# Miniprotein binders against Probable RNA 2'-phosphotransferase (kptA), part 13

Target 1, 222 residues: Probable RNA 2'-phosphotransferase (kptA), of Haloarcula marismortui (q5uxb8)
Amino acid sequence: MPDAVRRCPEDGFFEGDTCPVCDGAGTHILDGARRRQLSKFVSGALRHFPEDAGIEVDKAGWTGFDALRVAVERQYDWADAAALAGVIATDPKGRFERTGVGNEAGITTAGGRVRAAYGHSVDVTLDGTDDPVPATLYHGTAPRNVDSIREAGLKPMSRQTVHLSESAAAAREVGRRHAADPVVFVVDATAMQSDDRRIVKRGTETYTTDRVSPVYLSLLEK
Key: E = the ipSAE of ESMFold2; O = the ipSAE of OpenDDE; V2 = 0.75 times the mean of E and O plus 0.25 times the DockQ between their complexes.

## First folded at step 6 (miniprotein)

Design y1 (from E7, 13 letters changed)
Fold by ESMFold2-Fast, scan of step 6:
Structure y1 (fold): chain B 222 residues (1-222), chain A 81 residues (1-81)
Amino acid sequence: as target 1 above (222 residues)
Amino acid sequence: SKRVKIVFYGDSPEELERAIEEVLKLAEEYGGFVYVWIEGNEVLIYIKGISEEAAEKIAEKVKELAEKLGLKVEIKIKEES
């Protein structure tokens, strides 16, 4: 379990209980569990699923800090600019690099660019047979889309492919990009694969397909 | 061209992360395309678009890396489909 993230008003973000510079207690930003959760999301978004996270990553792996902050705030209702800046600044493994803010990378909650320090992973078209696909997948969406999805199924919009999640909770988080209280569709992935429909695993916890016919869909209740 | 499927197993998240970093460097060196999937105590890495010679060198170096980091590893080299 990682240590909590705290903030010293003069010296910036630190991990643990006391500022290494001034020995002050600082202000609590994230406990260890949330720190790990946010760090995994940020790492995954930068390396594996930037498009799904709603950010653009250039050829060198960079994205704007403020764009990444917006993505983080959509993903977690408890996360803000300070949480993101703190995770980046205190990562003991050096997973993240931030530029464009001079000497303020350990302190500032705005501006600059961020990338995964261990490089970006290029998405490769994988044969669906190489990775196990769960029997059930999920898709989160705004309530206003329910009737059209029931009639026409899931079709790609700005994403170019249909993104499916491994869990209802993950699908609901994705759906929050479109509505405060999203609904979740259950996808019968076993039936899709039995009908030779292709589902491709990409990154952590996400899958893509070209479309999902209504016959494979049902609304998740409660 | 060839593809290499690498699966690391271990109880140390730190060593698994280090394995990912080193494999990404190898893939870049040989001009391969990489996909990384992390699930619990397993890391799956695919490297595609490389020559047979590169695939063999990557497999050898990955075996050495796993031994150095105390990780269990499974490696499969296949023709690209």
Scores: ipSAE 0.000, ipTM 0.110, lowest interface PAE 17.2, mean pLDDT 74

Design y10 (from E7 with T5R E9V E21W L24M E33V E35Y K37I K42E T44F T46Y R48T E76K)
Fold by ESMFold2-Fast, scan of step 6:
Structure y10 (fold): chain B 222 residues (1-222), chain A 81 residues (1-81)
Amino acid sequence: as target 1 above (222 residues)
Amino acid sequence: SKRVRIEFVGDSPEELKRAIWEVMKLAKEYGGVVYVIIEGNEVFIYITGISEEAAEKIAEKVKELAEKLGLKVEIKIKEES
């Protein structure tokens, strides 16, 4: 169990009951259970679900401290800038790096950038993917193709992959390239992934797969 | 739409795995997107893209599941942006 996080006004954040510099008690920031909870959320957001947490992580893994604070405050009504700064500053496993604040990283509740320190955490994402695939995807097509699709599933055209959309509306727009009044198929993407069928995100709101068996398909509109 | 954050804590890897499977099944039933993070004796599950009614039903079933499996659970429902 991690120790509570406290704050000394002069010396910054510390873990446990007594400031290591001045021996003062400081003020309480968060207990051990909340410290662990927030630490795991921050670690996960930086490494596994930044998009869902509403933060942007650059190629080197960095995000702005303020953006991360907003994400934390949305996730937990009990967490604030001090809780975030404290978790980062006192992490015993060294899971986080903070830059852009000089020697004030242990004290300041604002500014700089944060990233996960690669190799210090052993978090595991079930299904081994960092790029989320929605549970339900959609495929728009010409009405003339319905019977073939229901019998044989979705197959790529001209040796290309099968393209799936994130929403029924987007799928309908794609289908409009081939028919004035397209129909939309609903794809059970969760079932496909559970059966080890790969679905890959390509750009915004578009996904590709090799093929879709009829067992994963249902017609949204007859 | 809503998002649900679920945190399970327990000492039994088998009960934690069962909880993960049941929650993934529930999320699939309601058309949600699921992310699972396993950290030792803690499991964090995030479900996004569901209605408020679905989020409330999932939360109720997850609390019942945790009691049945002897796991500690914390559930947060938030508005998705």
Scores: ipSAE 0.000, ipTM 0.140, lowest interface PAE 16.4, mean pLDDT 76

Design y2 (from E7, 13 letters changed)
Fold by ESMFold2-Fast, scan of step 6:
Structure y2 (fold): chain B 222 residues (1-222), chain A 81 residues (1-81)
Amino acid sequence: as target 1 above (222 residues)
Amino acid sequence: SKRVRIIFLGDSPEELERAIEEVYKLALEYGGLVWVYIEGNEVVIFIRGISEEAAEKIAEKVKELAEKLGLKVEIKIKEES
């Protein structure tokens, strides 16, 4: 059985009893049983039975968040926008993609589009997921973070996913937002993919993943 | 919610790296917050923010993994508060 979904007003949705960022209790959104029930319905609707669920998915598998919310509210009288947003944001299996909400995917209860990241029985082409992932990706960070990254790997700090860059130069530029002299980690994306770790292209030069274990990381030498 | 501490001991860096990755995948499946500490031949994997059911399943699967990889393992499950 999965953990309950709760909501921190500042840090967004989380699973379990305690916010991973501020250690606050937050507000209850969904118990574990209902979370499981809703996540099965949402993944099934997006992958297998969109017409039966009363939603339309485009050729790339996308549906509007609001259309999906209406379908969810028809199916379960206890479910609302927060329950849907929470299920999507906290999905440990990475079954869902959400676009059109920027960095707010872990917090917002409105807007954007949703699709299943994989597993379709319906006829769709997944452009973001089907795009080839480079053998090597990069992550730029402040030097003070090196020890914790070597110890714990890359984890989403203020976002729901870890952001990786296509080039060392792009990663270094991203890192400059947090430090004048950023360092760059090299990510063995080939090894991650061979181990069935999901990496998704989100923009022209940006990729996302849930976490990067220390096993896949090395520090780029100058 | 529960905390789980897992300590692996092995003579091969490959076996330790494989164990780390497999446990990380398992913890990810259950939505836990994971920290990995590597010191010599010891690997400490600390998982927070998981249910009692998840903690028990993780412990069971980790014991199976350790047996398969020929590694010694120590597992401790505790309350977070």
Scores: ipSAE 0.000, ipTM 0.074, lowest interface PAE 23.0, mean pLDDT 74

Design y3 (from E7 with T5K E7T E9T K17D K28M E33Y E35F K37E K42D T44W T46Y R48I)
Fold by ESMFold2-Fast, scan of step 6:
Structure y3 (fold): chain B 222 residues (1-222), chain A 81 residues (1-81)
Amino acid sequence: as target 1 above (222 residues)
Amino acid sequence: SKRVKITFTGDSPEELDRAIEEVLKLAMEYGGYVFVEIEGNDVWIYIIGISEEAAEKIAEKVKELAEKLGLKVEIEIKEES
């Protein structure tokens, strides 16, 4: 379960019980269970079902923060602008980008645009970077997916990219969204790049690629 | 290619788990990639990268499965391109 989200009036949103800047208690925004629920909805709405959630995303995946807030408030009677802003600001996995609010993304409850940094199954074109790619990347998944992945590799939809993690620990944590005891695949990113397969950095610990052939994959033991 | 979104709702965690397992097996049989989200009594399953024929067959079998397990189900099929 994730930590609760709280807000310091001066320093912005934080997770846990104590502001990391001023050591104050702040104001309660979301308990861990509701933080998890809202994070899953926001992630899904931006990546997989924007139309079903009642929002429009542009070709780069952006939607207005206020439009997303309306969708969130329709979905959950306990959620408001602060809950949405807090979930976005404190996401440890870097799944969300917010722009158009200057240096206030960690504190403001209004304005700007939001998108998922990766993982879309809808028609969007994300900007990548030429930042160095680690030699080894990781993909966490439910044990039930192992046989299909071993045979066919990691397969995206027509416009979605495959999400890869920088560390086995990060991949396992991502995999826990799908199973209590996830498995981790090791991705030979050096071999992929040597074969001119493109991998791009999208977030703090997140990389994307079009697909991963079985030849680049092996299961991590434990 | 098609995307299939399946939403199961029910009061039995055991039957919800059985539904997830069976849908994952169906998706693997048709070569689809699967994403599962569990939120209390609601389960959302996305199956990506399958043909229109496979999507329709999966939807048919999933409706039968939900009926057998006493679960509420909603299914949406959309074009990915």
Scores: ipSAE 0.000, ipTM 0.162, lowest interface PAE 14.9, mean pLDDT 74

Design y4 (from E7, 13 letters changed)
Fold by ESMFold2-Fast, scan of step 6:
Structure y4 (fold): chain B 222 residues (1-222), chain A 81 residues (1-81)
Amino acid sequence: as target 1 above (222 residues)
Amino acid sequence: SKRVRITFFGDSPEELERAIEEVWKLAEEYGGIVYVLIEGNEVYILIKGISEEAAEKIAEKVKELAEKLGLKVEIEIKEES
């Protein structure tokens, strides 16, 4: 069971018995059991059941803090804005991100946006990875597909994305699943990103995108 | 130092969340910095700032975890730069 959540008037929310900044006792907000219960609900609402919780999460995972507070107050008679803010501010795993409140995220009980977020690193972002997308990516395919790809580009199958490889060798190996003598297309990933086309890393040296227009494609020679 | 890249694939949000929680505990044990990116039914976890020995132990335990939870997993260990 987690430690209780308390609040220092000057330093904001903290876990345990003593403020880490001023050594004061502060005011009680949540015991460990209720902290765990509320944390599980907030985590679940943001990641698994936003519609059931009555909140709307945008494509980047964000919801309004005040909308989330209303959902929390509806779910638990004992929870309020301070309980929600405290759970978010003191989460030891960094499961929550809050923006739009500046340096007040550890003390404020109103405003801003919240999303589920994991990670702590100087370069961490939920929308990307620590490695930038390479300037050039590759796609291996059967020779019979060359003419259609040159005309229409690379298109996803139903609810799938287009898969791209980091190297020509990796793309050729993927292409061997479809033909004994595969060909490799070179993808201008820099041009795609300059045109606001999204490319995401989704596995070991593997990248995905919605589509690749013919303008970004050329055949690798030999 | 080393970094470990982990990708879990699965259809159960609950099992994917369990995998994230267990990997976080492993990373904390070895003093690693954790980055998590969730993309539909795939979870990408990056652990940075760990020794080669820690990276190998984490990779082994993560494979066992994936088997236990019925998830597919890809693991890559690289030098930090």
Scores: ipSAE 0.000, ipTM 0.121, lowest interface PAE 16.8, mean pLDDT 74

Design y5 (from E7 with E7K E9V K17E E21Y K28E E35F K37Y E39W K42L T44Y T46I)
Fold by ESMFold2-Fast, scan of step 6:
Structure y5 (fold): chain B 222 residues (1-222), chain A 81 residues (1-81)
Amino acid sequence: as target 1 above (222 residues)
Amino acid sequence: SKRVTIKFVGDSPEELERAIYEVLKLAEEYGGEVFVYIWGNLVYIIIRGISEEAAEKIAEKVKELAEKLGLKVEIEIKEES
């Protein structure tokens, strides 16, 4: 179950019970169940059924935030502009992009455009990510995890996303937090992005994705 | 690799549920990643990461399934970009 969505009047939307910026409690926007329900609808409308949802999506996948809000309010009597903005702003899987609101995307309940960042079944040509993702990424893990990863891929455990490193050395250092002699998996990031899997840069050496299927993985040979 | 998008429309929740179940079994057999969305009397199922041959076979079987269950169906096969 996803965490609830709350709103800080100064810092914007956040997950859980405490604002990560000011430590305030904020105000309740959505419980976890409604957050999941609204996220599924918004994701589906942008990726799979915009016409059935009553929105227009351009060639690059964009729709107006306010048009999407009207569609959401028509679908759910409990949902409003804050619910929609909160779902978009706090999405842990990076499924949504919002533009046209400057640095207020995490705060504002009006304006701008929204699109799905990946996963479209409708005819959309994405303009690419803001920052280039390296063709190859890496994941460090304990040797005991190798067989399960080869069978099932990389899955988020207690985190919302899978963490990937920019280099084998960085991945090995991360893996050392969990084992003295970690192994490193090579991730075919080019193939993942060609298959519309989103990989997002989260820091100087770290990238995130929602999962990595075994087809994109190989064990690094030393 | 190919992506198959399946849209079922019908008024019977039982037949829509059966359609979902049967399509999930097909996706598992062909090793596809699957996503399902249910909105009222409409079901969208997307199967990703499969070969063109698997996509065509799934499309044929899904058309037969829709006919058997009395559901309207739209199927689209696209290259994954």
Scores: ipSAE 0.005, ipTM 0.359, lowest interface PAE 9.9, mean pLDDT 79

Design y6 (from E7 with E7R E9T K17L K28E E35L K37W K42W T44F T46K)
Fold by ESMFold2-Fast, scan of step 6:
Structure y6 (fold): chain B 222 residues (1-222), chain A 81 residues (1-81)
Amino acid sequence: as target 1 above (222 residues)
Amino acid sequence: SKRVTIRFTGDSPEELLRAIEEVLKLAEEYGGEVLVWIEGNWVFIKIRGISEEAAEKIAEKVKELAEKLGLKVEIEIKEES
């Protein structure tokens, strides 16, 4: 269970009972249970369901603080700008990044932009993730899906983005979730990027994209 | 092919988020296309492009999940076309 969130007028948001700078008690913002609830919602909205939460994230994953505040206020009648700012400022897991407010990110209840620092499942390009994408990527799937993929391409599934692997072997392992003998599609990532389709590196061996048109796909022969 | 529309509601946003995460894993397991959205205090998850047998298995697992998380759930299975 996380500690409560409180606010010092001079030093900003803090967790627990006393300000780490001045030892003052500050004012109560959120109890631990509500802090957890709001943190989970904000994290999920930024990483997994931004459109469903009513926010738009740009290609670097950023959304305006005010837009996120509106989404939070729609979700919880007890939450406001201070609750949102406090959750972001005091997150012990470092899930959030806020910019555009200078040195006041720990204090201010307005302004700037917010993004998830990691764990995105939507199609975004994070600062520092501009490493080259391999020329060829792979997608593993059940044999039953082959005909529909040939006709319609790869579309988002569980994560609202298409997941691609950097090797045929990795793609087969992903495909084994759906079938004992999966098939692998070869993705022409160079052609996709030449056509201004975004592919983003996620984690160690995984890449994501919005969709893959059939023109970029071929079936890897076994 | 079938589509499954799942909707959850409850008093705990943490359990609602947990339900989303678990249902998304199920959708990936069965190769379905997923859309998630929120209306009021209900979380909706639509899974498309799956077989009838997959739809039935997902529905059963989702009912168990809702019971475990203390959420109200409504599930609808429809033919797509």
Scores: ipSAE 0.000, ipTM 0.067, lowest interface PAE 25.6, mean pLDDT 75

Design y7 (from E7 with T5V E7Y K25E K28E E33Y E35W K37E T44E T46L R48Y)
Fold by ESMFold2-Fast, scan of step 6:
Structure y7 (fold): chain B 222 residues (1-222), chain A 81 residues (1-81)
Amino acid sequence: as target 1 above (222 residues)
Amino acid sequence: SKRVVIYFEGDSPEELKRAIEEVLELAEEYGGYVWVEIEGNKVEILIYGISEEAAEKIAEKVKELAEKLGLKVEIEIKEES
C-alpha cells in the first residue's frame, strides 16, 4: 500500500506524513487506498485505454492535464485537480512525465501535458530525447525459459513489446519478480540497430522492441 | 515463458475499466509485459514473459475479479516455444 499524499503550501506535494523540505505536516489530499486507485486509473488511461477514458493522446503519448482531470473527475467523485497533480508528482515508480509547467510540476494543479514515462501498449511513439540506445541491453527471465528463448528468441505477440534493461543488475531485479534465481540474457543492441531493428527508450532505464531474434542473444555468465 | 490471454465482455464500461486496471496491476506485480485491445464491449489483454506459476496465479485472480465485477471472462494460458 502506498503512503498518503499531502500538500505543503510552500513546497508542493509529498508522500507520507512530513514535508521533506520544511518538516511541516501539510494538508491531506488523498489516503493510501485512494492514491493507489487513482494511480492505477491514470496509468491505465495513459498506457492502455485512452480512448475509453475519453482522452486523446498524440503520436508522442501526450494528453492535456485538464483533459485528464475531466476524465478523472468523471471516474471518481472524490478526485479533483489536486488529487491528480499529487499522484503524478509523488509517483515513486516515476511512471508519469509532465511538461509545459516549467519547474512547477510538483506544485501546480493546472496546465501542461502528461504522458506515461514507460510501458505503452497503445500505438504511440514516445518522443525521443536523442539519448543513444546503449550498445548492450539486458533481459531477465526465469531459468525455465532459457531453452525456449535460445531456440525462438524473445517473441511477443505483434501487439506487445519486449522490455529490455540498461544494466544486468536492473534486468536481474526485473527477473526476480517471477523467479527466485533469475538468469540474464545479453542483447546485442548495436547489431539489432545495424539490422534496422527498432529499439525505443521508454523511461530512465527501460527500452522496448517488438522481438529479439536468437542471433542477438547470449546468456550472461556469472 | 508463458502467455496469458484474457477476454472480458460486459455491458458496463465502468466495470470493464476496473477490470483492466486490476489486470494491469497484476501484470506489474508479476513482472509481465502487457498489451490491451478494446473493441466496444469486449477487452482483450495479453500478458507474457511470466513463469508458469505466475500465469496460474494471474488466471485464478482474474477469474475471481470477473465474478466480482459481473463480467464474462475467457482465459487462455499458452507456452511460447
Scores: ipSAE 0.000, ipTM 0.206, lowest interface PAE 12.5, mean pLDDT 76

Design y8 (from E7 with T5I E7L K28Y E33W E35Y K37E T44E T46W R48F)
Fold by ESMFold2-Fast, scan of step 6:
Structure y8 (fold): chain B 222 residues (1-222), chain A 81 residues (1-81)
Amino acid sequence: as target 1 above (222 residues)
Amino acid sequence: SKRVIILFEGDSPEELKRAIEEVLKLAYEYGGWVYVEIEGNKVEIWIFGISEEAAEKIAEKVKELAEKLGLKVEIEIKEES
């Protein structure tokens, strides 16, 4: 379990109870449990799921600090710019590299770029598969979303892509992430592909697409 | 929402790599996001954004996978919030 993250107004972020420079107590930013949770999410977003986290990572692995902050705030209502900056600045394993802020990386809560600096330049990632797409796919969702989906289609709510399942059962299981009694939409994948809409296989029973227009959707009965 | 934390331990780098790949496939199947950290003969995997039912199914499948690959495994399911 990591130590809490605190902030000294003069010396910046530190871990533990006392500033290593001035021996002051500083201000509490993040407890150890939340520090660990946020650190793993940020590492994952940079290394494994940037698209799903809603950030763009360039060819060298860099993303904007402010874009990463928006992703973090979307994921956790208790996290802010100071929590993100503190996790990056105090990481004991050196998992993060930050540039574009001069000598202020240990202090500043804005600006610059961040990338994963731990281990290999390339971490484990599940690549897209060039397998044929089934004629019919499925999307599980909360009942409260039915009317908006019928009007506007499927859009990536908390993800950068729309996730589709190969079976109604798999879609229902995914939908249980957001509701106890999810409903399932049937997606006409053949029609989508005939209209040059891209669908990509990313797992055993999982496919992704940019969005799904209402014309391709119908509710699965029961 | 739940998160699943998986710790694999074993002497075969090939079996550890196989375990990582299979867990990533499972995470995508259930709509989860994954973080992987490798330290020597230990692999730690976090799966975020998963339902309670999906977390339990993943835990069961991961236990079967570890047994098949001859790996030691510890699994924790926690609230995401």
Scores: ipSAE 0.240, ipTM 0.701, lowest interface PAE 3.8, mean pLDDT 81

Design y9 (from E7 with T5K E9Y K17E K28E E33Y E35L K37F K42E T44I T46W R48K)
Fold by ESMFold2-Fast, scan of step 6:
Structure y9 (fold): chain B 222 residues (1-222), chain A 81 residues (1-81)
Amino acid sequence: as target 1 above (222 residues)
Amino acid sequence: SKRVKIEFYGDSPEELERAIEEVLKLAEEYGGYVLVFIEGNEVIIWIKGISEEAAEKIAEKVKELAEKLGLKVEIEIKEES
């Protein structure tokens, strides 16, 4: 049985009895049984049958958090926005991604978009094969991060992978969520793959990787 | 237009892989779009965009396949909307 989900006002959702950051007890959100039920429903709705759950999933697998919340509240009378946010934030298998809420994804009970990770799923086009990874990918970020990225590369944070965009424009749009005038890094995906670095296509237009060494990065001219 | 949900359950990863391969061939024969999801010893396959006649034939052949491979199967045919 999974652990209960609790919430720390400052540090966000956690599993078990004690906040990993402040050692406080927090507030109870879901017991283990309800956590399991809700997690199965959310995973199924995003991966297997969004139409039956009453949500729309775009080409890249994204749905609105608030639309998913409405579906959850319709399915379970005990579930609310906090229950949904908590399940997503504490998922031990990393099955969910949430964007559009910045660093508040572990705390906030509103806004943003959610999708399933495609680690255990395959989308098959019967007349084709998986598209190759583009030779060049892009990463948008706040200007304040440039020096650290040049020194250490792109690294994941707290169960996140490094997200890469297929175009400079798409990367700039992603970066705009963190800065008014973001900068864009060019990623040499061909060199990464030649060095046996894994880049995974997730959905139709999104790519993820474990990390990107500085040797594969250059700053795009604005 | 119809869609078919197929859920396979079994102890053999090899037989589950064979089930996926055979269902993909079957879907191609009837011009359906396929999504495959693997969760441990469970495989869920959706075949979308097919006729009612194709859905019924697929369901029949999938039941025979599951028996041949020693897998448990649940099949649901739904209207597209």
Scores: ipSAE 0.000, ipTM 0.113, lowest interface PAE 17.9, mean pLDDT 74

## First folded at step 7 (miniprotein)

Design f1 (from c6 with T5Y; at its last look DockQ between E and O 0.29; V2 from the best seeds 0.00; counts 0 for: pae E 6.1 > 1.5)
Fold by OpenDDE base, look of step 7:
Structure f1 (fold): chain B 222 residues (1-222), chain A 81 residues (1-81)
Amino acid sequence: as target 1 above (222 residues)
Amino acid sequence: SKRVYIEFEGDSPEELKRAIEEVLKLAKEYGGEFYFEVEDGEVVIWIRGISEEAAEKIAEKVKELAEKLGLKVEIEIKEES
């Protein structure tokens, strides 16, 4: 069973018992069973049967968060905005993208758009997974993680894969979910691929990999 | 009309594949639309556009199938929008 979803008032949604940012307990949002159930419904709705779920997706696969919330609430009497936001924010497979909510994407329970990052059966236009991987990728994180990353590299945390960004700006935006002043690591994707380390394009400006060794990492200097 | 959610869990990819195939047959038999996803030892299936009676029959048969194949199963029937 997946871990429960909790919400830190300062740092946003997380899985497990302790906020990975401030070590606080946060507030319980969903148990593991409901988390999985809701995640599967949302993924199905976004990928396969939006109309049946009561949502509309555009050509790029986007639906409004609020529209999706309504659909979720109709589906499950225990589900609400926090449940939906939490599932989206903590998905271990990185199935979902949420935009239009600024730096509060990991906290906000209203507004923005959501789509599945991959796996659609409905006709949507996504960035192809077969697209070439850029020579350089980026990873945004909290300053407190720098030493650990330098020593052990990037490891999956709340996700089963490491998420990399196409740009430093995007990486910073991801990092802002974890710290006010995020740091950005530069990833030598070319070297990784040359060493037969697989990197896969998933969503918009998002790439995934199992792990990034320190040898491929450098801190972006300003 | 109803939508049936089915989740299989098991360690055997072969048995999971068999489950998918058998449920697909059921969906076709009852005139339902079939969607599925496979991830790490689990299969999620949606069947939509079927009657309540059909949904119940599918659920029953799926339970039997799961037992036969040694799979864990969760089933949910919901009203379509």
Scores: ipSAE 0.112, ipTM 0.607, lowest interface PAE 2.1, mean pLDDT 82
Fold by ESMFold2, look of step 7:
Structure f1 (fold): chain B 222 residues (1-222), chain A 81 residues (1-81)
Amino acid sequence: as target 1 above (222 residues)
Amino acid sequence: SKRVYIEFEGDSPEELKRAIEEVLKLAKEYGGEFYFEVEDGEVVIWIRGISEEAAEKIAEKVKELAEKLGLKVEIEIKEES
């Protein structure tokens, strides 16, 4: 269950009980259950069924924040602009991108545009970012998947791209969704880029690529 | 019309694949549009454009399927715009 979302007047939205910057309590925006519920709807609407959710996404996947706000308010009577802004700003995996509000994305409850950073099944074309890619990336998984990944590599199943983590710790946390003691693969991103395989930063700690051939993978021993 | 959200979690890739296949059959049977995402040990499915009666029947059958396959499941049914 995700933490509650609260709002600090000075520092913007945060998760948990106290602002990580000023230690103030802020004001309550969403409990964890509603945060999870709203994030699932927003993710599905942006990635898979925008028209049915009552929004339109452009060719790059963007929709207006205010249009998305109207859609979430229609969907849930408890949802409002602060709830939407909070879910976007506090997403622990960087699943959402917001632009057109400058340095105020973690604070403002109006304006700008929003898209899912990855995972689309609708007709969109994502522009890559120019952000640097670490020499080494990581993928966390359940032990039962190790043999298949060693044989076939990492492939994007129903999603458009393969998702990689910035650190072994982040990858292990992702893997814990599926196993108590997950296994981490080490990805040689330098070798992939040398072979013209594209890797793109999509969130704060998430990178994407089309696939990872087994030759770039090794097992991180625990 | 209704949208059904389904999330399966489990350690068996074979049973997760069976869950996807069986839910796809249910979506086709009730005339629903089917979307899914797969991560290691996790499957997320949306079925949309169905009646409340169909959504409730799908939820019931999905709960039975999860129990049979030894998978954890979460289900949510909501109105569509």
Scores: ipSAE 0.082, ipTM 0.580, lowest interface PAE 6.1, mean pLDDT 81
ESMFold2 (binder alone), look of step 7: mean pLDDT 84; pTM 0.821

